# VH-VL binders against Apolipoprotein N-acyltransferase (lnt), part 12

Target 1, 229 residues: Apolipoprotein N-acyltransferase (lnt), of Prochlorococcus marinus subsp. pastoris (q7v0g7r236to464)
Amino acid sequence: WQTNMPTREKTNFKNQFINDKLISAQKIALSNDAKLLITPEGTLNNNFNLNFKSKIRMLAGGFRNSKNGLRSSLLGYQIGDKTYSSFIDKHRLVPLGEKIPGFLNIFSRGLSAVGGIQPGSDSRFFKWKFTQPLAIAICYEITDGFKIRNAVKSGAELIISAANLDPYPRKLHYQFLSLARVRSIENKKDNIIISNTGPSGLISEEGKIIKLFDPNTEQNDVVNPNFSI

## First folded at step 20 (VH-VL; from f3 with heavy chain P100Y)

Design n9
Fold by ESMFold2 at other seeds, fold request of step 24:
Structure n9 (fold): chain C 229 residues (1-229), chain A 121 residues (1-121), chain B 107 residues (1-107)
Amino acid sequence: as target 1 above (229 residues)
Amino acid sequence: QVQLVQSGAEVKKPGASVKVSCKASGYTFTGWHMHWVRQAPGQGLEWMGWISWYSGDTNYADDFKGRVTMTTDTSTSTAYMELRSLRSDDTAVYYCAREYYEDWSEYFDYWGQGTLVTVSS
Amino acid sequence: EIVMTQSPATLSVSPGERATLSCKASQSVSDNLAWYQQKPGQAPRLLIYGASTKATGIPARFSGSGSGTEFTLTISSLQSEDFAVYYCQQWHRYPITFGQGTKLEIK
């Protein structure tokens, strides 16, 4: 006998998958004495909660509901959290329908009006308990050098560039990497790049690529960026 | 009652492969990591690695990378460990072991009964 | 890799006596240490986790202590069923490692 599975059961399977991924990542991070685990943009589903208490400080790409609608965010989990305790919202959303041919544009405009993701504040400075201040760029926010420079002037000691580049051509992946290098050079700060299928790695404050992982492989690794303190 | 039941003993020639199964029963979540540990006759315990039930992520001990493949089948609650290019020093009892389920601490309260794999000419 | 060294390799003790088994880690494992008992032909049995917490169903005569690099398993009044090999195990850093074992022989 075969029966249709309820949407709730399919959602639970995806949650188990994501929780498995996070547990695997935290185990590896802990074994390597990592102080912070960072995951790409969009790693967590909307309204996602861990099925476990986080054992490491984690900055995970995901979504949150706010008064003005759904936000794409980098969500902060302290040790012991099952629900994020800090966040920084994506400010510069990719316009809905950017990659859609013109004849589909009407559908994308309607989707946006029905409750698409809303932009967050334009500040890229992020500080929470027990970590050094960070400058955070989610996806195309890396194009705004002024906002990143302002975060560095406010005390940010490291740039974190998180992205989900699945919907974009590989040539845009290279452009993302180039922009991250420019931000590192102009601000004299290391930049950690975390993406799902695009470039991930460490760029030095001089713009040199210290480590770059293969774009189409899932990897966990510990990098030791330079902090100013 | 949590129970881990492994496949039966096997005899193999050098160069062959072996695939040991471990069927889990008595729990409602299969999303925990399953560990594999082996023990050569008269010797101590050697951790081989773990596999994630739902995501398929693996973490293998260096001595087994390139020769071991761990898989799961969540529909049958069964984990598998395949060891290729067998050598005589791979003769051992192979155990599956479950980590503590509440906080995924990596100590093992439940073990399979063990599967003896004998590699001889 | 963290090497776990157990001593003694073999310990002969009369029933009713106290047995003390030692486990030393090559670097700190905090309290991420477990002890197991293994009888011939059987899978290991968890005795102690978190260095000092007894697993469910483990008799009161078993106790664990230590932290960091030095750990002790104590059996306060040895029973005939305690004949076995005992292993310590750390899960602080991959690879997970076990001590080489202490064989407890009952005179």
Scores: ipSAE 0.499, ipTM 0.823, lowest interface PAE 2.0, mean pLDDT 77
Fold by ESMFold2 at other seeds, fold request of step 24:
Structure n9 (fold): chain C 229 residues (1-229), chain A 121 residues (1-121), chain B 107 residues (1-107)
Amino acid sequence: as target 1 above (229 residues)
Amino acid sequence: QVQLVQSGAEVKKPGASVKVSCKASGYTFTGWHMHWVRQAPGQGLEWMGWISWYSGDTNYADDFKGRVTMTTDTSTSTAYMELRSLRSDDTAVYYCAREYYEDWSEYFDYWGQGTLVTVSS
Amino acid sequence: EIVMTQSPATLSVSPGERATLSCKASQSVSDNLAWYQQKPGQAPRLLIYGASTKATGIPARFSGSGSGTEFTLTISSLQSEDFAVYYCQQWHRYPITFGQGTKLEIK
């Protein structure tokens, strides 16, 4: 029996790869005077550790272990952090609330395959020390307009929509973008969209696409939303 | 000990390509980018860009975008810089350089010995 | 692009005396500035980083000062091995840029 490569070596390489990606992203962000770096859903693997102290405030898509199981989250790193100091967990593993024909059905079929991940808190409000509050939608959570509206009513100044759209066809990428535009319009807040291979960019509070990056390329670019104080 | 050992001098015609290698040893590659810097005869230093060892990310200076390709081979601990469509003003010594180990600040504490590339007809 | 301008282009000084080399940035680089020494046929050697911190193994006679746009390298009591070309370098914004160099010569 031929043995496979040791599991620890494979995990170590993935951590080195991710750390290299993050360092590259932070260098470029700092060179452009960015104040917040945001990465897509699932960028960090489970039990991920930075090999460096973060030089910029970062919201990174990843996973965390909680007493109730594994969580898909956006993880908050302040300047100087090697481990996240804040987080917001993905709330729904399948869509709830506001629905559109076709998109919701297709999206639901994709999500049911991810098993083992536990749902988090239903609040989409994220208050982060020394930063204005945010409304967070991780992937399918963009379909729940009520939860996003509640976060904005609670004081959120900006919507962050993070997703991993790798497993989904391009039609769903367009539908994700359309939903993000609706959330911006109904809440009168800018929405930063960040996805791995899908749409990423900035949507204005009027629902206009201010900037949209090429979905087939890896990009690190700066946008300037209406983000008070 | 950190060591950066580069490939030997090369003579090329205008329009050709050159690929310079830089073999690294004596440190772990996590968190470090390899930088390439060139120096024309009798002139100062010009930064060309960096490459990440594990992720393959690159950042090229604008003057070289479209003509330069940087790669790494972690199995041989070797970084490569290829410059295409060579011109006579590409005649220079090409250095690989390591950024600071502890915090990836982009000043260079170790340099390769340099590789002279001469572009002449 | 941040342009780094060094002065003078050539500085002639006698051994044992003090040399003062200037580096000016076209816009603020905070303290993200390094100084290098380069002798003919050799790669540059790091002297100072963070504008004022000496690199490992650099003699006490070397010191750096400044912040923002104006920086100074001072070499007290020059030794014969100190006659070389000196470069400043910023890493505050891409592209990384170097000054054009100051040649320090024996008078």
Scores: ipSAE 0.538, ipTM 0.829, lowest interface PAE 2.0, mean pLDDT 79
Fold by ESMFold2 at other seeds, look of step 22:
Structure n9 (fold): chain C 229 residues (1-229), chain A 121 residues (1-121), chain B 107 residues (1-107)
Amino acid sequence: as target 1 above (229 residues)
Amino acid sequence: QVQLVQSGAEVKKPGASVKVSCKASGYTFTGWHMHWVRQAPGQGLEWMGWISWYSGDTNYADDFKGRVTMTTDTSTSTAYMELRSLRSDDTAVYYCAREYYEDWSEYFDYWGQGTLVTVSS
Amino acid sequence: EIVMTQSPATLSVSPGERATLSCKASQSVSDNLAWYQQKPGQAPRLLIYGASTKATGIPARFSGSGSGTEFTLTISSLQSEDFAVYYCQQWHRYPITFGQGTKLEIK
């Protein structure tokens, strides 16, 4: 076959594409007075740096290198950052329990086979300068109610659930939404769900779906979660 | 020397469409967004929207949604704006304008020469 | 949408005098305001950005001030080339909007 571009030029083009996407998202967020921009799991590629200084606080799904291997993470950018200043790594690549439901078993088999990613810290509590404390669930971590409950007991005021559901059937997308509703109800906290082809939106502390975007469209929008005292 | 060169003047009937081009040259990095702004004769300036050079994302002003399509061709450093279902009040000079390169602040340091589009019955 | 209102619509002044042009926003735009000069048959030329920062190559007689909702462009000693239409523009919130213009003409 015949390649029309050198490999180095292809890499620069893809990085520019991602940077342009992020700038577009930040412009829209700023115009709507958003305080935090959140992107789905896996939005940023490995070794990715912004070509610009972030103008909004951003939690972006991506990857980072650690001394023990590649991590799937939610990367935190403060205003002015070109590189992330905070992170929380995905921990559980395979859930443990006495009995695994079919939904979780498919997740475990698919994720373990495809991921090849080292597990990170098992804490889901994320205290980040200039924002409220958060409980973070990346992908199937939403199934671990104990870890999310512990983050809320530690002071988390909002649950953030980020996922990449591209490789999974629609039934698993709905099950992800159902689990997010359960986490919201049992902890009495709003839950912001961010996924690329699955459900994205806001779940109230009562488990009510306040807003749910079309799973198959790219959308940027502002939601206003409630914080409990 | 930064330069934005637009296509020539056009005359159209109501209901037709027009596609204006804007070729960018003279700077080594063409990332971020290109904006389009129009000016009716004797009137002020009206922002139409922007398009991202590499991602293809657009943000259109509400008055033009459904009638405007913006595109880019990064291989030729050219941006395009197409306005459909033309009306007589679309008669205007159409400008492409570059946002500030260093931090994408949306003030316009370079403008195309303008393209007059006249819509008459 | 944030409406930008300029005053006066027309300002008649003599060369060498001071001109003061006003721009009011319907909502706060912080410092996200620019000023442009436009002569007949030409594209606008950027004068001021960030409410008060002169663009490269703009003469010292031009200055900008203000923040929030009220902004001023001042030309301290008018030259013959300064007689044109001046526009303010905000980029704080979409849609980007311009003022209706102030025509600066010789008395």
Scores: ipSAE 0.523, ipTM 0.829, lowest interface PAE 1.8, mean pLDDT 77
Fold by ESMFold2, look of step 23:
Structure n9 (fold): chain C 229 residues (1-229), chain A 121 residues (1-121), chain B 107 residues (1-107)
Amino acid sequence: as target 1 above (229 residues)
Amino acid sequence: QVQLVQSGAEVKKPGASVKVSCKASGYTFTGWHMHWVRQAPGQGLEWMGWISWYSGDTNYADDFKGRVTMTTDTSTSTAYMELRSLRSDDTAVYYCAREYYEDWSEYFDYWGQGTLVTVSS
Amino acid sequence: EIVMTQSPATLSVSPGERATLSCKASQSVSDNLAWYQQKPGQAPRLLIYGASTKATGIPARFSGSGSGTEFTLTISSLQSEDFAVYYCQQWHRYPITFGQGTKLEIK
């Protein structure tokens, strides 16, 4: 799903409109045997809940509240969900853990005791039930080749690059596309790009643009990326 | 009680346009999509497309793309279907049909009474 | 486009007897299939959805079965008001399509 709704012009748009657009998108996706629906960064507003049960797995750009404030996230909805069941938060582009060595030690002990999160090597790695492992870049996270490579090393089979490029000049839209191509080439993985007012499409593992949808046009379409074995 | 009440029969010349209305009543939520289905005399049913009540999104069957425009007015709970560049084989009864409200499955639990549109010289 | 083919085109049955109507899809529609009844001069009426679930207010004598590509509507103990045209409809893929209809006539 490529949305053409500028975020800067948003005035607390009604949840009814968003729910209707999501249902329209899910109907079209289901009719085309799509297995996953992806929406751009910031598509859902804060504390958004579906007023319907999702019929398709959906990764939707949105926001969630956390103890440290509002997070920009890609929210995962399983079939039957009205509330997201998984998420991956947008991450700051600072090397985490290099400034806090004790964090890694406590994290390692936590893993042995309670079966926690694997430290350090998969910050952009996303795995949830019934889908292949993913490497996720939200907005300028595409510039962090280290974290994307680590997600691929951890088993990610596809790169998903979600963005809202409305605040930025058109030349930066081209830079986003170029960076996504580089990540596909260096990791040998297909890359699905979904943006609000910028480029959306499929980039092959060789960096070739397989499909590129018209910018500033709302579109729903199905792409078939190659998942590696 | 759910009701879908359509506008009355119309007679048109080839090349003209027709706009059929469908007023929904009997429920407080005008949700999901309204569908339009037509039936030529003595023939079966043909799906034309749907329109979303709140977002205005449409999905038209290919045979009607370029000739059909569907709209809604949520303040009056009324859906509209306009068919342009009419041909004699557009003579049919045109129905609005409500998809299942609870889970948006695309089977139609309520239908309008139908609007006969006759296209003849 | 998924073609829905109904058979027979016309079925002649006496009141009180059992009628079996067939609907075949050109490709799988899972259980995304509905059945409608239409009497002359009236809009279609939903009978069955999800291949086998009766709509609200539909008499017990109506039942549906099938999945994938082959579906059956069964009407036990036919009443005089059941003589009409019956349509199957899939909503698995766009465009939504209907079968051509089976006319149920009094023998």
Scores: ipSAE 0.521, ipTM 0.830, lowest interface PAE 1.8, mean pLDDT 77

Design n9
Fold by ESMFold2 at other seeds, look of step 23:
Structure n9 (fold): chain C 229 residues (1-229), chain A 121 residues (1-121), chain B 107 residues (1-107)
Amino acid sequence: as target 1 above (229 residues)
Amino acid sequence: QVQLVQSGAEVKKPGASVKVSCKASGYTFTGWHMHWVRQAPGQGLEWMGWISWYSGDTNYADDFKGRVTMTTDTSTSTAYMELRSLRSDDTAVYYCAREYYEDWSEYFDYWGQGTLVTVSS
Amino acid sequence: EIVMTQSPATLSVSPGERATLSCKASQSVSDNLAWYQQKPGQAPRLLIYGASTKATGIPARFSGSGSGTEFTLTISSLQSEDFAVYYCQQWHRYPITFGQGTKLEIK
């Protein structure tokens, strides 16, 4: 699901709007026999609850309240859930392109140097009931090839790259896509990209762009990734 | 009691447009999507599509894409269906229909009374 | 697109007798099947949803069965008000489609 909607916490009307958007997306997904619905980073606000029981397994970008404050996460909904039952939190990374000349410098050095602090859970491996294991990259995390590689070595069969690229220049959108292709090639896994105002689509394990949606359009579509190796 | 009240019958010439309204009353929630279904005289039922009440998302049947526009006004609990470039084979009774509220399954528990649109030269 | 085919087109039955109406889908619709009754000049009325679950307020004489591609509506002891046109409808895949109808009339 690619959205044109800015990520903002607003009102009860916004919650009804988001619930309606999700129902529309689930109806279309079910009609096309989709097994997993994925939404971009930050789609759900921190006070959001479904007004319905999910009919499809869903990984929704959103925010959750933790004891240590607000977290940006992919929230896992099983069939029948009105509240998420699983989650993977965004690892606190330095944003792409912040005061670092050339995106290539970050890539060439590897990303073992994520700040001087040890963030919360930094594993990008995600497994829940009834699905194959996934490697998750939320926005800036696509730059951390070691974490994605470790998730694949732990058994992840598919890479999910979720982002909200709305605050970033278009040049970084291209670099995000390029990094996603590199992650697919080096790990020999398909990569599903879901972004708000940037690229969304499917990249094959060989780095081929199988499907790419037009930026700045709201779209729902079904892709069928390969399960390789 | 749940009620869907549609606008009155219309007579149009080919090439014109028609806009049918459907006002929902008698329940605490308008539902998630409103569907439109038409029935030509002596014929069966044909699904035209749905409109989401809160988001404005639409899903139109292929035969109507490009000619139909559905909208809603949540403040008045009213859904609208506009069909443009009318042809004589668009003569039909047009119904609004509500999907099941609890789980949004797409069977229709409540129907409007129907709006006859007659298109003749 | 899933084509719903009803048979027979017209069924003549005496009051008090049993009527059996058939609906066949061109591909599986699981149990995402509903039945409607329509009388002249009226909107359709929901009878059965989920292939076999009676809608609220529907008399016990109405029952539905089937799954996949073959479905049946049965009316056990016909009343005078039951003579109408009956439609099946699938909601498994877009576009939503209806059968062409079975007219139930007095023999």
Scores: ipSAE 0.535, ipTM 0.831, lowest interface PAE 1.8, mean pLDDT 78
Fold by ESMFold2, look of step 20:
Structure n9 (fold): chain C 229 residues (1-229), chain A 121 residues (1-121), chain B 107 residues (1-107)
Amino acid sequence: as target 1 above (229 residues)
Amino acid sequence: QVQLVQSGAEVKKPGASVKVSCKASGYTFTGWHMHWVRQAPGQGLEWMGWISWYSGDTNYADDFKGRVTMTTDTSTSTAYMELRSLRSDDTAVYYCAREYYEDWSEYFDYWGQGTLVTVSS
Amino acid sequence: EIVMTQSPATLSVSPGERATLSCKASQSVSDNLAWYQQKPGQAPRLLIYGASTKATGIPARFSGSGSGTEFTLTISSLQSEDFAVYYCQQWHRYPITFGQGTKLEIK
């Protein structure tokens, strides 16, 4: 710990770092005519605001303060936004009378360590101005095939699976990928996977991995699903 | 008052590397990205890429990928460009250039004075 | 990559007259176009950005126009200090590219 650097300056450096990352990503996305920029779960820290007006529609993993506490969310930024204008909160599945599978227990421990994130709405359908409807799975939510199927039945054209798998063993990364493939097959929809240290890429509606980026590497790239956004 | 001051001219042999520095001064903010542009003697301008001041992200033109490394030191407001495996056609004046601060549009309102790098056998 | 083509390569004009420099992009760059002036031994100087907006401190005799693929820099009533090489540059798509330059010289 550097005791001679004020805490406010450390917070400002992290915000500058994240804003620089986002500007770099937006420049590359714009140069490739991308229509939507998606970032992994937890990319934006708590109380984060852009230091710039977004030039591209962006779904960024981050946090928001709600009346009932801190929420883990995908935050929607329209062109021109400095603050998010839309969101979908991570939902915590709590089945009555069912034991939590060991896979989900590990995820639950990770979520608790992040500082008491509160559950949001249980719907995974996300309709956003000027985009096609989306089905959203944040981290362990990919295990709830019923809610994803309901979002597709409600009109979702694309599945977006966002996660931060950094705190988890690599075998859970493979399980996340496998579940994403199942969601694509059973719903006949492409699935964009965005993770921090795990798999990121595009899964076809047939479950075929169209593109998979090297796990544990930071990459920004453009993918084109069967349905444009 | 905004100034970009680059390191001095260098003479190198083929196969060597060169590292050019660019110190920004005259304001408290260095911008989002610093760009590097070169110009062979009597020729036009060629963009080499940019580096993010705070995140370290880079975007290199294809002709330089694998041979160029850009870095920054935020504490000294200095950007660096290193070009490796030099060839005779790398002889050029190398400029650092600042993009427009307000909206990060990639036109260059301030340029360094240029650093001549000569690659000769 | 987007190729920026300037014409003419050399333009000979007398002081006091009007110079018109052309820049064509191989594909649309919207209005993400800038113009620079470069004198021998000096770094480029920004003249115009956004195709038509003059940079700070640039004389009124400089003007830019165009959008998409065709752009024009006009210098009305040329002064002796205006004889230099002029470059256009797009920042619409990576890699950022410059035109090959138009040398404006005294007739």
Scores: ipSAE 0.522, ipTM 0.831, lowest interface PAE 1.8, mean pLDDT 78
Fold by ESMFold2, look of step 22:
Structure n9 (fold): chain C 229 residues (1-229), chain A 121 residues (1-121), chain B 107 residues (1-107)
Amino acid sequence: as target 1 above (229 residues)
Amino acid sequence: QVQLVQSGAEVKKPGASVKVSCKASGYTFTGWHMHWVRQAPGQGLEWMGWISWYSGDTNYADDFKGRVTMTTDTSTSTAYMELRSLRSDDTAVYYCAREYYEDWSEYFDYWGQGTLVTVSS
Amino acid sequence: EIVMTQSPATLSVSPGERATLSCKASQSVSDNLAWYQQKPGQAPRLLIYGASTKATGIPARFSGSGSGTEFTLTISSLQSEDFAVYYCQQWHRYPITFGQGTKLEIK
């Protein structure tokens, strides 16, 4: 049964590819004194473990096992972690595409240590050790203004919007950006946008686009992570 | 037991290109990044950049951007460094160097034997 | 770019004596500093990493110290094989940079 051999080789190469991408990103981030590395939704594949200890705090889009299935999540890695120590799950499931171009963006704005793993927070409020509280929107969760507003009212000081927009047309990429700007304005909080093929950058609390990176493109026959800095 | 074996010395004219190879052997894990460092005769060491073995990502020192291309072939455990538009001050010994593999700290525990590239008219 | 400055450029000492080599960084590199020995016609050899940790197989007479911007390599009892050029190297910020070298020669 030879069909399994190419599949096994492809899976191992993909894991090495992802680890190398993450190491490249962490090296660049460390050289620039970044405090937090954020990757798009779906960057890490299922049951992915780092083959290295993280040297920077990282929120990586990926998957985790729960009960009897998988969750799409942002996975939190503290310095020294090889496996995530915190997470926030996506609650609006949207199909992911097979075309994954993109880049990873890193912004640090003087974040300070606030807490550790906090299970049981509302679905968009995220508090973990050494980071001020965050409001998290994964993919089109940014359309739910009430949940983001609730996270900000619970103490979130920064909005992080992570997405995989690969399966969607470019007009939806701009709509994603526009919604992220509205969330920044209505909550008076900066918003860091991290997407694989769509807009990535920083939106101010006034809704102004402080920095917007052009998306990179990458074509693969399976789900592969996309990174940029 | 760990060994980095580089290709042999080369003599080139100004304006030409050179491609140096570095084959890794003698250990069970060859991941992370391979670095390239050069040394002009009687001078110190100058970092040129790194190449990721599996992802192909590169990080080139500014002095070499636009002239250098680094690649890898994971099937043969070989890294390559190509320097284009050679000029006389590119005469140097070119080394590949392995970063510390356990945590990718960027100090170099193993070096290739060096490849002398001489650029003369 | 972080400039690594080594002093002295040349250090003349007798075998059996102590040698002290200095490396200064233009800005803090924490402990992301390594020391290398290079003999003529050879590739550099890693001696010290993390400012103070000896690499595998390096004799006990070699030691490193320092952090931030000032670092020292000490060779406590020089042997004839220790006369070479020594380089410090930082990996705190890109580009990776080396000091210009200290030549250790027999007095």
Scores: ipSAE 0.540, ipTM 0.832, lowest interface PAE 1.7, mean pLDDT 75
Fold by ESMFold2, fold request of step 24:
Structure n9 (fold): chain C 229 residues (1-229), chain A 121 residues (1-121), chain B 107 residues (1-107)
Amino acid sequence: as target 1 above (229 residues)
Amino acid sequence: QVQLVQSGAEVKKPGASVKVSCKASGYTFTGWHMHWVRQAPGQGLEWMGWISWYSGDTNYADDFKGRVTMTTDTSTSTAYMELRSLRSDDTAVYYCAREYYEDWSEYFDYWGQGTLVTVSS
Amino acid sequence: EIVMTQSPATLSVSPGERATLSCKASQSVSDNLAWYQQKPGQAPRLLIYGASTKATGIPARFSGSGSGTEFTLTISSLQSEDFAVYYCQQWHRYPITFGQGTKLEIK
């Protein structure tokens, strides 16, 4: 699902509207035999609960309260859930004081924090019952190739790249897409991109753009990534 | 008690449009989708699509895309179906039908009484 | 599009007998199948949903069975009010589709 909803216009009064949108999305997904419904970063409001039991496995961008404050997350809903049963929180990148040189040339040089202390080895690895393991990148996390590679080494079979790119100019939308392509190539894994105002689609393990949706429209469509063992 | 009451029969010429209404009563739940199904005289049933009450999302069958518009008015609990560029083979009884609301399974437990639309030159 | 094919097109039976109506889907619809009864001048009436679950108020003589691609509606002891047209319907994939109908008539 590509929501195409600017971040600054989200409000808590939209919970009923969002529930109705999710029902419509799940009906369409089920009709197309989808196994997983993915929504962009920031789709759900804080402390959001479904007013229905989910009929499809869903990874929804949203927020959750934790002991250390509010977290931006992908929230996992299993079949039958009204509240998420799993999650992966957004991780921050801290560059080593160097501006990222030439985003358009990333295939030749790589974009990473060299030798820095990283979150634990499983920070972008995501597994839940009845689905293959995933490597998750939320927004800027796609720039950390080491964390994505570690998730693939831990058994992830597909990369999911979720973002809210509304705050950023179109040039950075292209950089996001380019980084996603690099991650697919270096890890030999398909990458599903889902964003609200930026690129959404499927990138092959060879880095080819198999499908790319119009970034400025609300869309719900099914892709069939190539899962590798 | 849920009840679906549709607008009365209409006679139209080819090329015209028709807008059929469906008023729900006994209705307390938002979020259900309203479906439209038609039946040509002596023929079977043909699903036209659905509309979401609250969000306004629609899903139209391909045969009607470009010619149909479905809307809702939640303040009056009324759904509408407009069919444009009418042809003689659009002569049919048009039904609104409610899906099962508790789990949104798409079988229809309540139907409107039907609205006959006759298209003749 | 999933094509729903009903057989027979017309079934002539006497009151008190058992009627068996068949519905075949062109591809699997799991158990996302419903049966409706329709009499002339009336809206369809839901009989069975989920392939085998009777709707509220439906007499015990009606039963449904099947899954995947083949489904059956059985009326175990026909009453005079059961002579009507019967439709099957799937909601597994869009577009939602109905069978062409089986006319159940007395004779």
Scores: ipSAE 0.483, ipTM 0.802, lowest interface PAE 2.3, mean pLDDT 77

